# Ledger of designs, part 19: VH-VL binders against Endoplasmic reticulum disulfide reductase DNAJC10 (DNAJC10)

Target 1, 103 residues: Endoplasmic reticulum disulfide reductase DNAJC10 (DNAJC10), of Homo sapiens (Human) (q8ixb1r130to232)
Amino acid sequence: EIITLERREFDAAVNSGELWFVNFYSPGCSHCHDLAPTWRDFAKEVDGLLRIGAVNCGDDRMLCRMKGVNSYPSLFIFRSGMAPVKYHGDRSKESLVSFAMQH
Below, E stands for the ipSAE of ESMFold2; O stands for the ipSAE of OpenDDE; V2 stands for 0.75 times the mean of E and O plus 0.25 times the DockQ between their complexes.

## First folded at step 12 (VH-VL; framework fv_mogamulizumab)

Design y4 (from x6 with heavy chain E104G Y105S; at its last look DockQ between E and O 0.16; V2 from the best seeds 0.00; counts 0 for: pae E 5.8 > 2, placed apart)
Fold by OpenDDE, look of step 12:
Formats: structure tokens, C-alpha cells, sequence
Structure y4 (fold): chain C 103 residues (1-103), chain A 123 residues (1-123), chain B 112 residues (1-112)
């Protein structure tokens, strides 16, 4: 399940103790559209292993700015007590799963 | 073609209300922030209000806060500006503007503008 | 509010010669993301404003390369390498770092 995170609940969610992989996207971004089906499939595959989130920067761009997002899509892993880790790998399901399992 | 068309401008007396509309076409309306920017006759540009794609977040200039309400109907590809308690200083050409130029970066500049609709407030 | 100050307010130019407009902000427009949230708009006579530059130095689509934006922090400059007749109009800088968005006073560029 992909959970849409909003500003008020974001910090509490990513600091909950669970591992979060969050997609910061803009609806108008073509690359975001390309990633969307992959992200859905990825979310299904890792269901129960970690939390999958999404932030609609088209609805709260200030939240995205606050989180240091400077391009779309931006994929970050969050774990309580640790600095966020940005994903720079291939946007394939296999690569996403591999990256997630390393954290 | 991407296009914005404003309407609703009129001549009204101070204290009256007016509702402006902006019809959007050529792009997925709900994906983008939309704004109103006004220009008094012979003057510069002034930001009025901004609304997020879903309409969940709105922002207003202090000069209109409490009097103006920005809203949108994504099903109708329409942006609105409800103007209450109008003042003479609200007289201006009101532009509808689309934000969100660069899809790959965090740029949300006003890339598309309408032709504007004239609001005149006079006693 | 972030105060935007343009100079000059009037800029007569000879066709073919360069032009330069300054825009200063009362606060830094440099965000932690590395972007300067400064935009330039041109309003030609009788027309709606049009985007020229975004994020300080990026030309919008269709904008000729004779236009360039530079600067960072609180000092920004729009340059026209060779002014053409079609460049006549009022140029505005605008900060989009925080609400309220604020425009400069505008610089009227006209042919001598």
C-alpha cells in the first residue's frame, strides 16, 4: 500500500521507527508518470516489509522544498534517528527492491 | 494549446461583491497551482492569491486577505476569485496564471497567463 | 514581506546595444535546495506578462538567448545582449521564495 503523506503527518510517520521509502512527485512531471506504475508494483512487492509513501508536491510544494527536494521524482529512504538517504539508482522495480532491502 | 480565459470583470460600487472565473484548457488543470495576479491601471503587477492543485492550500496577499477567496473546480477546469467588500484600490486587470513550468526541477513560475478581466470599483 | 527593488525604472536603449536591469531583494532568495527563487517577466505593450527567466538563470521556452539572468542571494541581473524592437515593454522581477510573492516596480525598456 502506498500512503500519501501530508505535511502534518510526515515527520511522525518517518520517525515512527519503521523504514519508509517515499516518492516525492509532481503530477505534471512526465518522469513521475513513468515511475508511477513501477512504484505501485514495487509497493506491492515489499508490502509488509517497509512503508511506502508518496508526497504530492503538486499539492504541497512547500513540504517538498522543506525536505530538500529539488527535482522530480525524488526517492528517499527514511529511518528514525538517521539522515534521509536519496535514491540515485535505476527506476526499475528490481533496483528499488534491492535498495530497500539494503536498508 | 494551453490557454487561460478570465471573465467576470465588471464595474461595481465599493462594498459590493464580484466573482471572477478563469477557464483553463490544454493541460491537466488539477496538476498545477493556479494564481491570480492583478495590475492597477498604469501600475505594476501585484500577486493576489494562489491555490494548490487539489485546492487544499490557499495563500493570499495581505491586501485581500479576509475579503477574497480563491477556489477551483477541477472537474470544470475552472479557477475562481470571490471578491467581497470591494474597495476602490481593488480596481485592476485581474490575470489568471498557471504555475509549474519546469517538470524536472522545483520551478513553479507563471508560465501561462490569461488576457485578464477588468474589475473597476468606483463610487 | 520580501521587498523587491529594480533599477533603473526607465531604460531607453538603442537597437543593437546591450541592456541590463538590476533586481535586489531584501532577503536572500537562495533556498537550501540550491535554487534562487527569482523570476523575470516581460509585459509587452498591450499584452499579458510572459515568463522570461525562472530560478534566476533559466530561460523559459521560446525565449531568445540574447536574454540572460544571473545573480544569487539578493542581487540579480537581467541582461539583453542586443536589444531589438520587440523587446520593448516593462520587465518585472518577482520572488517566489515565500508568500506573499512580491514583484519589483518594473523597468520600462523603450527604444531611443
Amino acid sequence: as target 1 above (103 residues)
Amino acid sequence: EVQLVESGGDLVQPGRSLRLSCAASGFTFSYYYMSWVRQAPGKGLEWVATISGSGGRTYYADSVKGRFTISRDNAKNSLYLQMNSLRVEDTALYYCAKEGYDYGSFSDAFDIWGQGTLVTVSS
Amino acid sequence: DVLMTQSPLSLPVTPGEPASISCRSSQSLLHSTGYNYLEWYLQKPGQSPQLLIYLGSNRASGVPDRFSGSGSGTDFTLKISRVEAEDVGVYYCMQALEYPYTFGQGTKVEIK
Scores: ipSAE 0.804, ipTM 0.938, lowest interface PAE 0.7, mean pLDDT 95
Fold by ESMFold2, look of step 12:
Structure y4 (fold): chain C 103 residues (1-103), chain A 123 residues (1-123), chain B 112 residues (1-112)
Amino acid sequence: as target 1 above (103 residues)
Amino acid sequence: EVQLVESGGDLVQPGRSLRLSCAASGFTFSYYYMSWVRQAPGKGLEWVATISGSGGRTYYADSVKGRFTISRDNAKNSLYLQMNSLRVEDTALYYCAKEGYDYGSFSDAFDIWGQGTLVTVSS
Amino acid sequence: DVLMTQSPLSLPVTPGEPASISCRSSQSLLHSTGYNYLEWYLQKPGQSPQLLIYLGSNRASGVPDRFSGSGSGTDFTLKISRVEAEDVGVYYCMQALEYPYTFGQGTKVEIK
């Protein structure tokens, strides 16, 4: 399942000890709309293996700026005690799964 | 300048409805959580309701759940509070408040407050 | 619900002297991120509340450094190192860790 993360819970969730893959998006972004179906399919495929999150930067712009988001969508892996890892691959489900599994 | 201006307070009988408005200016309204906070005569501050920047998330004090509805119109830079089934204990000065003092912090503090609009519920 | 208890409820002061207000919460306000979700507000006579301190110890813009917040977890203190006449009013602590947000009862600061 895709968990929408708010500012109040973001750091607690991504520092919980679980692996998180988070989609930082904006409602007004066409690339974000294009990704949405793939992100949902990806989340179903990896359900139970890692936590899948989303942040609406149009709703919490300050969180996104603090996390260094400078383009939409931005996809990051978070693991407690480690620097976030940005995903730079294509936006296919297969590539997302491959990236998630190596981390 | 950043400003919040409440309106719509009135004298009404118990059981009636009233809608409060808050006009925002001087900041990007849709970026911020907004809240209503009230103060009954001679009493302290009481949080009433909060709404997220997009309007997708709302939260209410137990005393108003099911009776009050917070909403916003980001195109008009306006926050609303629909108050139904008003009771005498809802009598208060109602403040509109903006969350998010520092763009780079996780603060939920109310950094800007309006002047309030008075709601009196009396038989 | 998180209960916020302030003491004293009334605090007569002499300008030039220090003042201290205590706030206790029924649950820890320390979030796992290390932030304490505790704010202090001042409501001057006839005015709207104004933010003084956020996240336990950070002064809001324009707040003089004679105001300081300290404490963590369940015990918090607002100090005024040298009270001025303009500091009179009612001081409130508020927790913003979880809904419903809750305020302390207020501490009325007044000139002796």
Scores: ipSAE 0.017, ipTM 0.655, lowest interface PAE 5.8, mean pLDDT 87
ESMFold2 (binder alone), look of step 12: mean pLDDT 93; pTM 0.955

Design y5 (from x6 with heavy chain G100T D102T S107T; at its last look DockQ between E and O 0.82; V2 from the best seeds 0.00; counts 0 for: pae E 5.9 > 2)
Fold by ESMFold2, look of step 12:
Structure y5 (fold): chain C 103 residues (1-103), chain A 123 residues (1-123), chain B 112 residues (1-112)
Amino acid sequence: as target 1 above (103 residues)
Amino acid sequence: EVQLVESGGDLVQPGRSLRLSCAASGFTFSYYYMSWVRQAPGKGLEWVATISGSGGRTYYADSVKGRFTISRDNAKNSLYLQMNSLRVEDTALYYCAKETYTYEYFTDAFDIWGQGTLVTVSS
Amino acid sequence: DVLMTQSPLSLPVTPGEPASISCRSSQSLLHSTGYNYLEWYLQKPGQSPQLLIYLGSNRASGVPDRFSGSGSGTDFTLKISRVEAEDVGVYYCMQALEYPYTFGQGTKVEIK
């Protein structure tokens, strides 16, 4: 399940003690559209292992700016008490799973 | 062709209300933040209000907070500005502006502007 | 609120010569991501404003390369390498780092 995160709930969710992998995207971004089916498949595969989130930066650009997002899509792992870890790998499901399992 | 067309400007007395409209075409309206920017006669530009793509977030200049309400109807590709308790200092040409999008950068630039609609507030 | 101050406020020019407009902000416009949230607009006589520069130095689509933006933090400059008659109008800088967005007072560029 992919949880859409808004400003009011974002910090509480990612600091709850649960592990989050969050997709920061913008409507109209072609790379974001290209990722969407893979992100959905990934979310199904890791269901129950970690929390999968999404932030619509076209709706809440100030949240995305505050979180240091400077390009779309941006994929981050959030762990309470740790700095967020940006994903820089290719956008295959296998690479996303490998990255998530490493963390 | 991307286009914004404002309407609803009029001559009104202080204390009255006015509703401005902006019709959008040529782009996916719901993707973009939309803004109102005004220009008093012979003066510079002043940002008035901004609304997010879904309409869930709104922002206002201090001079209009509590009196103006920005809204949008994404099914009608329309942006609105409800202007209540109008004052002489609200006299201006009101522009509708589309914020730009680039997938490489964060940007809040106004890349498309309408022609403006004139609001005159005088007794 | 971020105060934006332009200089000069009036700039008479001769076609073919360079021109430069300064914009200063009361606080840094440099975001932690390395981008400056500073824009330049031109309002030609009788027209709506048009975007020239965003993020401090990026030219908007269709803007001639004789226009360039530079600067960082609190000090920004718009340069026109060779002014043309069609470049007359009022130039505004605007900060888009935080709400409320704020404009400079404008610089009126006119042919001498």
Scores: ipSAE 0.068, ipTM 0.738, lowest interface PAE 5.9, mean pLDDT 87
Fold by OpenDDE, look of step 12:
Order: sequence, then C-alpha cells, then structure tokens
Structure y5 (fold): chain C 103 residues (1-103), chain A 123 residues (1-123), chain B 112 residues (1-112)
Amino acid sequence: as target 1 above (103 residues)
Amino acid sequence: EVQLVESGGDLVQPGRSLRLSCAASGFTFSYYYMSWVRQAPGKGLEWVATISGSGGRTYYADSVKGRFTISRDNAKNSLYLQMNSLRVEDTALYYCAKETYTYEYFTDAFDIWGQGTLVTVSS
Amino acid sequence: DVLMTQSPLSLPVTPGEPASISCRSSQSLLHSTGYNYLEWYLQKPGQSPQLLIYLGSNRASGVPDRFSGSGSGTDFTLKISRVEAEDVGVYYCMQALEYPYTFGQGTKVEIK
C-alpha cells in the first residue's frame, strides 16, 4: 500500500519507528510517470516489510522544498532518529527492493 | 500550442463582485500550479494568488485575502478568480499565469501568460 | 514580506551596448537546496510579461543567450550583452522563495 503523505502528518509518519521509503513526485514529470508503475509494484512486493509513501509536490510544493527536494522524482528513506537517505540507483523494482532491504 | 485566455473583466462599482476566468489549452492543466498576477494602469506587477494543481492549496496576497478566491476546474481546464468587495485599488489588468517545471528540476516560474483581462472599479 | 529593490528604474541604452540591471532582496533567496528563487521577466510595450530567467541564472526556453542572470543570496543582476531594439520594455525581478511572491519596481529599458 502506498500512503499519500501530507504536510501535517509527514513528520509523525516518518518518525513513527517504522522504515519509510517515500517518493516525492510531480504529476507533470515524465520520469515520475515512468516510475509510477514500478513504484506500485515495489510497494506490493515489500508490503508489510516497510512503509511506502508518496508526496505530491504538485499539491504541496512547499513541503517538498522543506524536505530538500530539488528534482522529480526524488526517493528518500526515512527512519526515526536518522538523517534521510536519498536513493540514487536504478529505478527498477529489483534495485528498489535491494536498497530498501539494506536499510 | 500552450495558451491562456482570460475573460470576465468589467467596470464595476466598489463593493461589487466579479468573477474572472482563464481558459487553458495545450498542456495538462491539472499538473501545474496556476496564478493570477495583476497590473494597475501604469504600474508594476503584483502577485495576487496561486493555486496548486489539484486545487487543494491556495495562497493569497494580503491585499486580497478574505475578498478574493482562486479556484480551478480541471475538467474544464479553467482557472477562476472570484473577487468580492471590490475596491478602487483593485483596478488592474489581471493576468492568468502558468507555473512550470523544467527538465524535472524544481522551479515555479511563470512561463506562460495570458493577454490579461481588465477590471475597473470606479464609483 | 520580502522586499525587492531594482536599480536603476530607468535605463536608456544604445543599441549594441551592454546593459545591467540590479535586483536586491531584503532577505536571502538562497534555498538549502542550492537554488536561488529569483526570476526575471520582461514586459515589452503593449504585451504580457514573459519569463527570461528562472532560479537566478537559467534562461527560459527561447530566450537569447545575450541575456544572463547572476548573483546569489540577496544581490542579483540581469545582463544584456548587446542590447537590441526588441529588448525595449520593463524588466521585473521576482522572488519565489516564499509567499507572498514579490516583484521589484521594474526597470524601464529604452533606446537612447
């Protein structure tokens, strides 16, 4: 399940103690569209292992700025008490799963 | 071709209401923030309001807050500005503007502007 | 609100000569991401504004390379390397770091 995160609940969610992998996207971003199916499949595969989130920067641009997003899509892992980790790897399901399992 | 066309400008008395419209074409309207920017005769540019792609978030200049409402109908590719309690100082050419992203980088510049619609508030 | 101050307000220029417009903000427009949320617009006589520069130094699509934006933090400059007749109009800087978005007063560029 992919959970859409809004500003008011973002910090509480990523500091809940669970591992979060969050996709910061913009609806008008072509690469975001390309990633969307993969992200859905990825979310299904890791269901129950970690939390999968999405932030619509086309809806709350300022939230994305606050979180240091400067391009779309931006993928970050959040864990309570730790600095966010940005994902720079291949945008394949396998690579996403591998990265997630390392954290 | 990307295009914005404003309409609804008129001559009204102070205290009256007016609704401006902006028809968008040539791009996926719902993907972009939209804004209204106005220009009083012979004056500079003034940001009025901005609305997110989904319409879930709106932002207003203090000069219009509580009186103006920005909204959109993505199904109709239309942007609106409901102006209530109009004042003489609201007299201006009102531009509809599209915000942009470029090459997936984070930007919100106004890359497309309409021709503007004139609102005149006079007693 | 972020105050934007342009100088000069009037700039007569000779075709072929360079031009420079300054824009100062009352607070830094440099975001933690490294971007300066400063834009430049040109409004030619009788026309709608058009985007020239975004994020401080990036030329918008279709903008000639004689236009360049520079600066960071609170001080920004728009330069025209060789002014042409078609460059006549009013130039505005605008900050988009935070709401409300605020414009400079505008700089009227005209041919001597």
Scores: ipSAE 0.643, ipTM 0.911, lowest interface PAE 0.9, mean pLDDT 94
ESMFold2 (binder alone), look of step 12: mean pLDDT 92; pTM 0.947

Design y6 (from x6 with heavy chain G100T D102T E104G Y105D S107T; at its last look DockQ between E and O 0.85; V2 from the best seeds 0.00; counts 0 for: pae E 6.1 > 2)
Fold by ESMFold2, look of step 12:
Structure y6 (fold): chain C 103 residues (1-103), chain A 123 residues (1-123), chain B 112 residues (1-112)
Amino acid sequence: as target 1 above (103 residues)
Amino acid sequence: EVQLVESGGDLVQPGRSLRLSCAASGFTFSYYYMSWVRQAPGKGLEWVATISGSGGRTYYADSVKGRFTISRDNAKNSLYLQMNSLRVEDTALYYCAKETYTYGDFTDAFDIWGQGTLVTVSS
Amino acid sequence: DVLMTQSPLSLPVTPGEPASISCRSSQSLLHSTGYNYLEWYLQKPGQSPQLLIYLGSNRASGVPDRFSGSGSGTDFTLKISRVEAEDVGVYYCMQALEYPYTFGQGTKVEIK
């Protein structure tokens, strides 16, 4: 399940003690649109293993600015008490799964 | 061709209400923040209000907060400004403006402006 | 609110000569991402505003190379390397870092 995170919920969710993998995207970004089906398939495959989130920067660009997002899509792992880890790999489902399982 | 066309400006008495419309075409309307910016005769530019792509976030200048309501209908590609309790100082040309996006980055710049619709508030 | 102050407010120019407009903000416009959220707009007589420069120094599509933006933090400059007759109008800086978005007072550029 992909949980859309808004500013009010974001900090509570990512500091809940659960592992989060979050997609920061913009609706006007073609690469974000290209990722969307893969992100959905990935979320189904890892359901129950980690929490999958999405932030619509077209609706909450101030949240995205405050989190230091400067390109789209930006994919980060969040865990309470540690610095966020940005995903730098290709955007295939297999690579996303591999990265998520390492963290 | 990306285009914004404002309408609904009129001459009204103080205390009256007026609704402005902005028809958008040539782009995917729901992707973009939209804004109203006004210019009093012979004066500079003043930002009035902004609405997010889905309409879930709205922001207002202090001078209009509580009196004006920005809204959008994404099915009709239309932006609105409901203006209540109008004052003489609301007299201005009202522009509809679209924000821009670039791949891998974004700006909050207004890249497309309409021609404006004139609101005159006088007794 | 972030106050934007332009200088000069009136700038008579001779065609072919350079022009320079300053914009100062009351707070830094440099975001932690490294971008300056400062824009320049031109309003030609009888027309709607048009975007010239975004993020402090990037030219918008179709803007001639004679326009350049520079500066960071609180001090920004728009330069026109060789003013042409079509460049006449009022130039505005605007901060887009935080709401409310705020404009400078405008600089009216006119041919002498």
Scores: ipSAE 0.057, ipTM 0.737, lowest interface PAE 6.1, mean pLDDT 87
Fold by OpenDDE, look of step 12:
Structure y6 (fold): chain C 103 residues (1-103), chain A 123 residues (1-123), chain B 112 residues (1-112)
Amino acid sequence: as target 1 above (103 residues)
Amino acid sequence: EVQLVESGGDLVQPGRSLRLSCAASGFTFSYYYMSWVRQAPGKGLEWVATISGSGGRTYYADSVKGRFTISRDNAKNSLYLQMNSLRVEDTALYYCAKETYTYGDFTDAFDIWGQGTLVTVSS
Amino acid sequence: DVLMTQSPLSLPVTPGEPASISCRSSQSLLHSTGYNYLEWYLQKPGQSPQLLIYLGSNRASGVPDRFSGSGSGTDFTLKISRVEAEDVGVYYCMQALEYPYTFGQGTKVEIK
């Protein structure tokens, strides 16, 4: 359900025509740990409606830099042909679902 | 307390191999990039290699590429540097360094350093 | 490779007086994220290097506020407002924007 995106496949994935909601995280980030359970539950709830991704910036921080990530976690929605949209809302499942459904 | 302890430094002849180790403690080792930085006697600092937390990505200085291999065993909280085809110019004190996480980003800054282990390559 | 150039290479200072070290990079260290990937390290005599400044202007934990980093792009400066005896050592700048990471030559700060 949650797809770990690598550098070589990232662009192809987010430009596939499907809606992607991607969590850019780092293992050493406490807030990322806090979000992790919520993100899993969120992913389950929206399964089949959009693609849920994750990027381990602790493993490829250059990819995250390339994507403009300057804090963790960073949540972005990607849709082909559109500029990425950063999520700034509450990190609750309900808020995440609401945001995702608006796109 | 966060600590890094290097070992494995020795006196070897050119062309030989040597493996350095770095034992980490006081932090969740697998969460952080780790690096080797060396310093030739009386000289400045030179970056050698960096490895990601998972070990999935490695980076090397051109001076050691193809000869040195950085690796890690997260279960043992250990960082390694396999040095093959050693050259006289590889003579240096080799530091193990932990990269920091600040402001929600990995900065590549080395916030913790070991005491270093001396590698001497001489004929 | 990004060339890092420090000046001066030797800096004799009088205790209580300010000190300033320059670091220039051959290309901009300013990333699109807004961060300058420039670090300053101090290696005191007989010791391992220690981090002073990261991302150009952020003081590392435990670093006295008499140390400050400034600059952006290709020109950076480390300043010590009032040099103390314990500040003696070799200072290095390093760029962490891209691999390979590269250090400046080092600036040896000594008490006059």
Scores: ipSAE 0.693, ipTM 0.919, lowest interface PAE 0.9, mean pLDDT 94
ESMFold2 (binder alone), look of step 12: mean pLDDT 92; pTM 0.951

## First folded at step 13 (VH-VL; framework fv_mogamulizumab)

Design z1 (from y2 with heavy chain Y33W; at its last look DockQ between E and O 0.88; V2 from the best seeds 0.00; counts 0 for: pae E 6.0 > 2)
Fold by ESMFold2, look of step 13:
Structure z1 (fold): chain C 103 residues (1-103), chain A 123 residues (1-123), chain B 112 residues (1-112)
Amino acid sequence: as target 1 above (103 residues)
Amino acid sequence: EVQLVESGGDLVQPGRSLRLSCAASGFTFSYYWMSWVRQAPGKGLEWVATISGSGGSTYYADSVKGRFTISRDNAKNSLYLQMNSLRVEDTALYYCAKEGYDYEYFSDAFDIWGQGTLVTVSS
Amino acid sequence: DVLMTQSPLSLPVTPGEPASISCRSSQSLLHSTGYNYLYWYLQKPGQSPQLLIYLGSNRASGVPDRFSGSGSGTDFTLKISRVEAEDVGVYYCMQALEYPYTFGQGTKVEIK
């Protein structure tokens, strides 16, 4: 499932000890809309293996700036004790799964 | 055509309240953050308040915190500013402004402005 | 609050000549993501403000290429390479790195 993360709960979630893959998006972003179906399918495929999150930067722009997001969508892997890793690959489900398994 | 039309400006006495409205058209209103910016006669621009697209986040200038409330009704494509405890220093032309010049990048530009509605607070 | 200081506050110009407006911020507007959260607006006489430049140096749609924005961090410049009569008005810089968003005092550009 895709878990919506807000400012208050974000740090606790990504520092929980589980691996998180987080989609930072905006409602007005066309590339974000294009990604949405693929992100949902990806979340179903990896359910139980890692946690899948989403942050609505249209509602919490300052959280997104604080986390180093500079464009939409931005996809990051978070692990407790490690620097976040930005995903730079294409936005296919296969590439997302491959990247997630690599980490 | 993208348009913002403000209304509700009036002449009022100090201590009174006033509610401004901004009617939006020509774009998907709920996608965009909206702001109020004011300009006292013969003076520069001053940011007043901002509201997120869903209405979940609001921000205010210190000079208006606790007295003004920004809100929106996305079903009516309308932005509002409730102004309580008005002071002479609140006298200004109040602009409604749309944020978000570039959909794919972080942009806080005021890319569309209304023509403004005049609020005069006097004796 | 981030203080924005423009100079000059009044700029008489001759049509056809260049013009330059300076904007300084009390703290850096360069975010760690590489963007400068600095914006330029023009308010022509009797009109609402209009966006000229966003994120330091990007021209808004429909803005002539005689307008250019430059600078980074705390020092920014708007240049008009060849001033035209339609360019008169008050120019404002604005920062949007953090709330409250703040404007410079304005620079009134007029034909001398």
Scores: ipSAE 0.073, ipTM 0.737, lowest interface PAE 6.0, mean pLDDT 87
Fold by OpenDDE, look of step 13:
Formats: structure tokens, sequence, C-alpha cells
Structure z1 (fold): chain C 103 residues (1-103), chain A 123 residues (1-123), chain B 112 residues (1-112)
């Protein structure tokens, strides 16, 4: 399911060897609220295929800044040994699944 | 309609403690990082402390670290600053400030300020 | 700590004339996010500070377009195209790239 990642375990998680798709959000972000249901559905659909994460930038905005987040929500793919890839596509479940399966 | 109102400022002797409060209204308090910024009489602005929306993260200026504690009660829409071991140089008007101007874009400006509460530390 | 240096510290201006305030940081405020974490505030006499510019060049809501912020990296400028009486006060730049947040000394703008 969706794993909430905090600063202390973030790097270890995304460098674990598993593929991670992480949603960086803020509680006050309306677009984040809009994405939330889709993200949950997406997470369910790809369960077991990759790891789905969430970072609450409202709890640790510096973590988000360190990871290059400059807007909310920001969606990134993380794979050990590779540079993160930012998602710029439609925020639909279908598009998210398609993107995830390409990585 | 967004408003911050500080209180608790007083005249105290060095070494004493004081607790400031900031009452927030007009916005979803728990969504925003909050800060204290102080201004000594006739001087410039100095950042004091910052706390995340949930209260899980706190940051302090070196000048107050170990002496001041920032906290919040989101159920009461309140921000606090516990000031211990007060020094003469802590004398200042203390502002509470709301951070985060735009949630769509990464911004952490102090977009709302209270009127300030005066803390005077004098022997 | 990031040192913020403003110049001038005192700026007498004639209404209708332009004004310019410089803010220099001891290290670059340009982050990999693409933003300069530099903010400008105005504190009018007897009032609390108010946000003017965020992230270097963005005017806050309600801020007249005669105010503009520019610059990147370590050198920033706040400009007032035509100063009005209501623009009197102390202007502060502030970096929020890293903790501790630090302010410039402030620039006192007065009418000649």
Amino acid sequence: as target 1 above (103 residues)
Amino acid sequence: EVQLVESGGDLVQPGRSLRLSCAASGFTFSYYWMSWVRQAPGKGLEWVATISGSGGSTYYADSVKGRFTISRDNAKNSLYLQMNSLRVEDTALYYCAKEGYDYEYFSDAFDIWGQGTLVTVSS
Amino acid sequence: DVLMTQSPLSLPVTPGEPASISCRSSQSLLHSTGYNYLYWYLQKPGQSPQLLIYLGSNRASGVPDRFSGSGSGTDFTLKISRVEAEDVGVYYCMQALEYPYTFGQGTKVEIK
C-alpha cells in the first residue's frame, strides 16, 4: 500500500533496490487533495509491482526541497543507482500506471 | 480575515521564564508552518523559531536554542513560545508569522504577521 | 549562517522618483528547485512587516506593480518605479534557503 516516508528512512527506502513512485504533497494543497483518491486507486492497482510512497511536505518541507520538489503535488520515480524521474503526465490512474510500468 | 494575535509579553528579570501565545484565525492552522520573529527596539528583524504544521519538526536560532521551545496546539489554533533563562538581549517585540504563501508552488514566505507582543528583560 | 547585506541602509527619495535597494547573500540562494529563496518585506512606521516579494521576483497579493524584485544567486534588487508617500518604511530582505533564516539589516526609505 502507500508508505509514508519520513526523512530518516527516505534514502534507505528508495535505495533499497525496489522501484518507488513517490507523491510529495502538502495538506493545504488543493491539487494534492484532488490527486489523493487517484493515488490511492493507483497504489492498489500496482500493489506488488512497485513501492508507492508519500511524503508529507507539511511535516518536512526541507526534505521535499532537498529532493527537488518545487510544486505540489510532485510525483517522482526512484530507483537505486539512478537519478529520480519526475512525472509530468496527466494525473489519472491510467496515466500513472502507464508511466510506472515503463520504469 | 486571516489574523494572528500575539499575547504574553511582559517585563521580567533575567533568568526568568515567559510563555508567549499566538491565536490564529481565518485559515486552516494545521496546514501551515508557523514562526516567531523578533525585533529588538529600534533594530532589525531576527528569526527565532519555526514549527511544522503537525509540530513534528522544529527549528531554532542559535541565540535561543536550548532556552526557547516553540510548540503548537492545532485544536486551539494556537502557537506558543516558551522562553526560559531569559536574557537582556531577548528584549524585543515578538511576532508570530504564518509561513507558506502558495501551496501550488513551493513557497515559505511569511505572508501573515501578528501585531507583536513586547518582551522586556531587565534587571 | 547565510549573511545578508543590504545597501544602502538609508535611502531618502523624492516622491515620483524611482528607488533601488540591493541585497547580497554570502552564498547563492538559487536552489536546484529553480527558485531563489529570497524574500522582501516592508515594515511601515508603527506596523508589522508585510510581504512584498517572494522567491526573488514574485509580487505578493495586493502589492502594487511599481514594486519589482530581480536578481539571482547572490545579488538581488528591489525596485520601486515611482516612490509614493505610503512606501515609507524599512525594507528587509530575507533568505529562506536554509536555517537559520537570516534578514538583511534593513533599508530605511524616507521622503526627502
Scores: ipSAE 0.704, ipTM 0.917, lowest interface PAE 0.9, mean pLDDT 94
ESMFold2 (binder alone), look of step 13: mean pLDDT 92; pTM 0.949

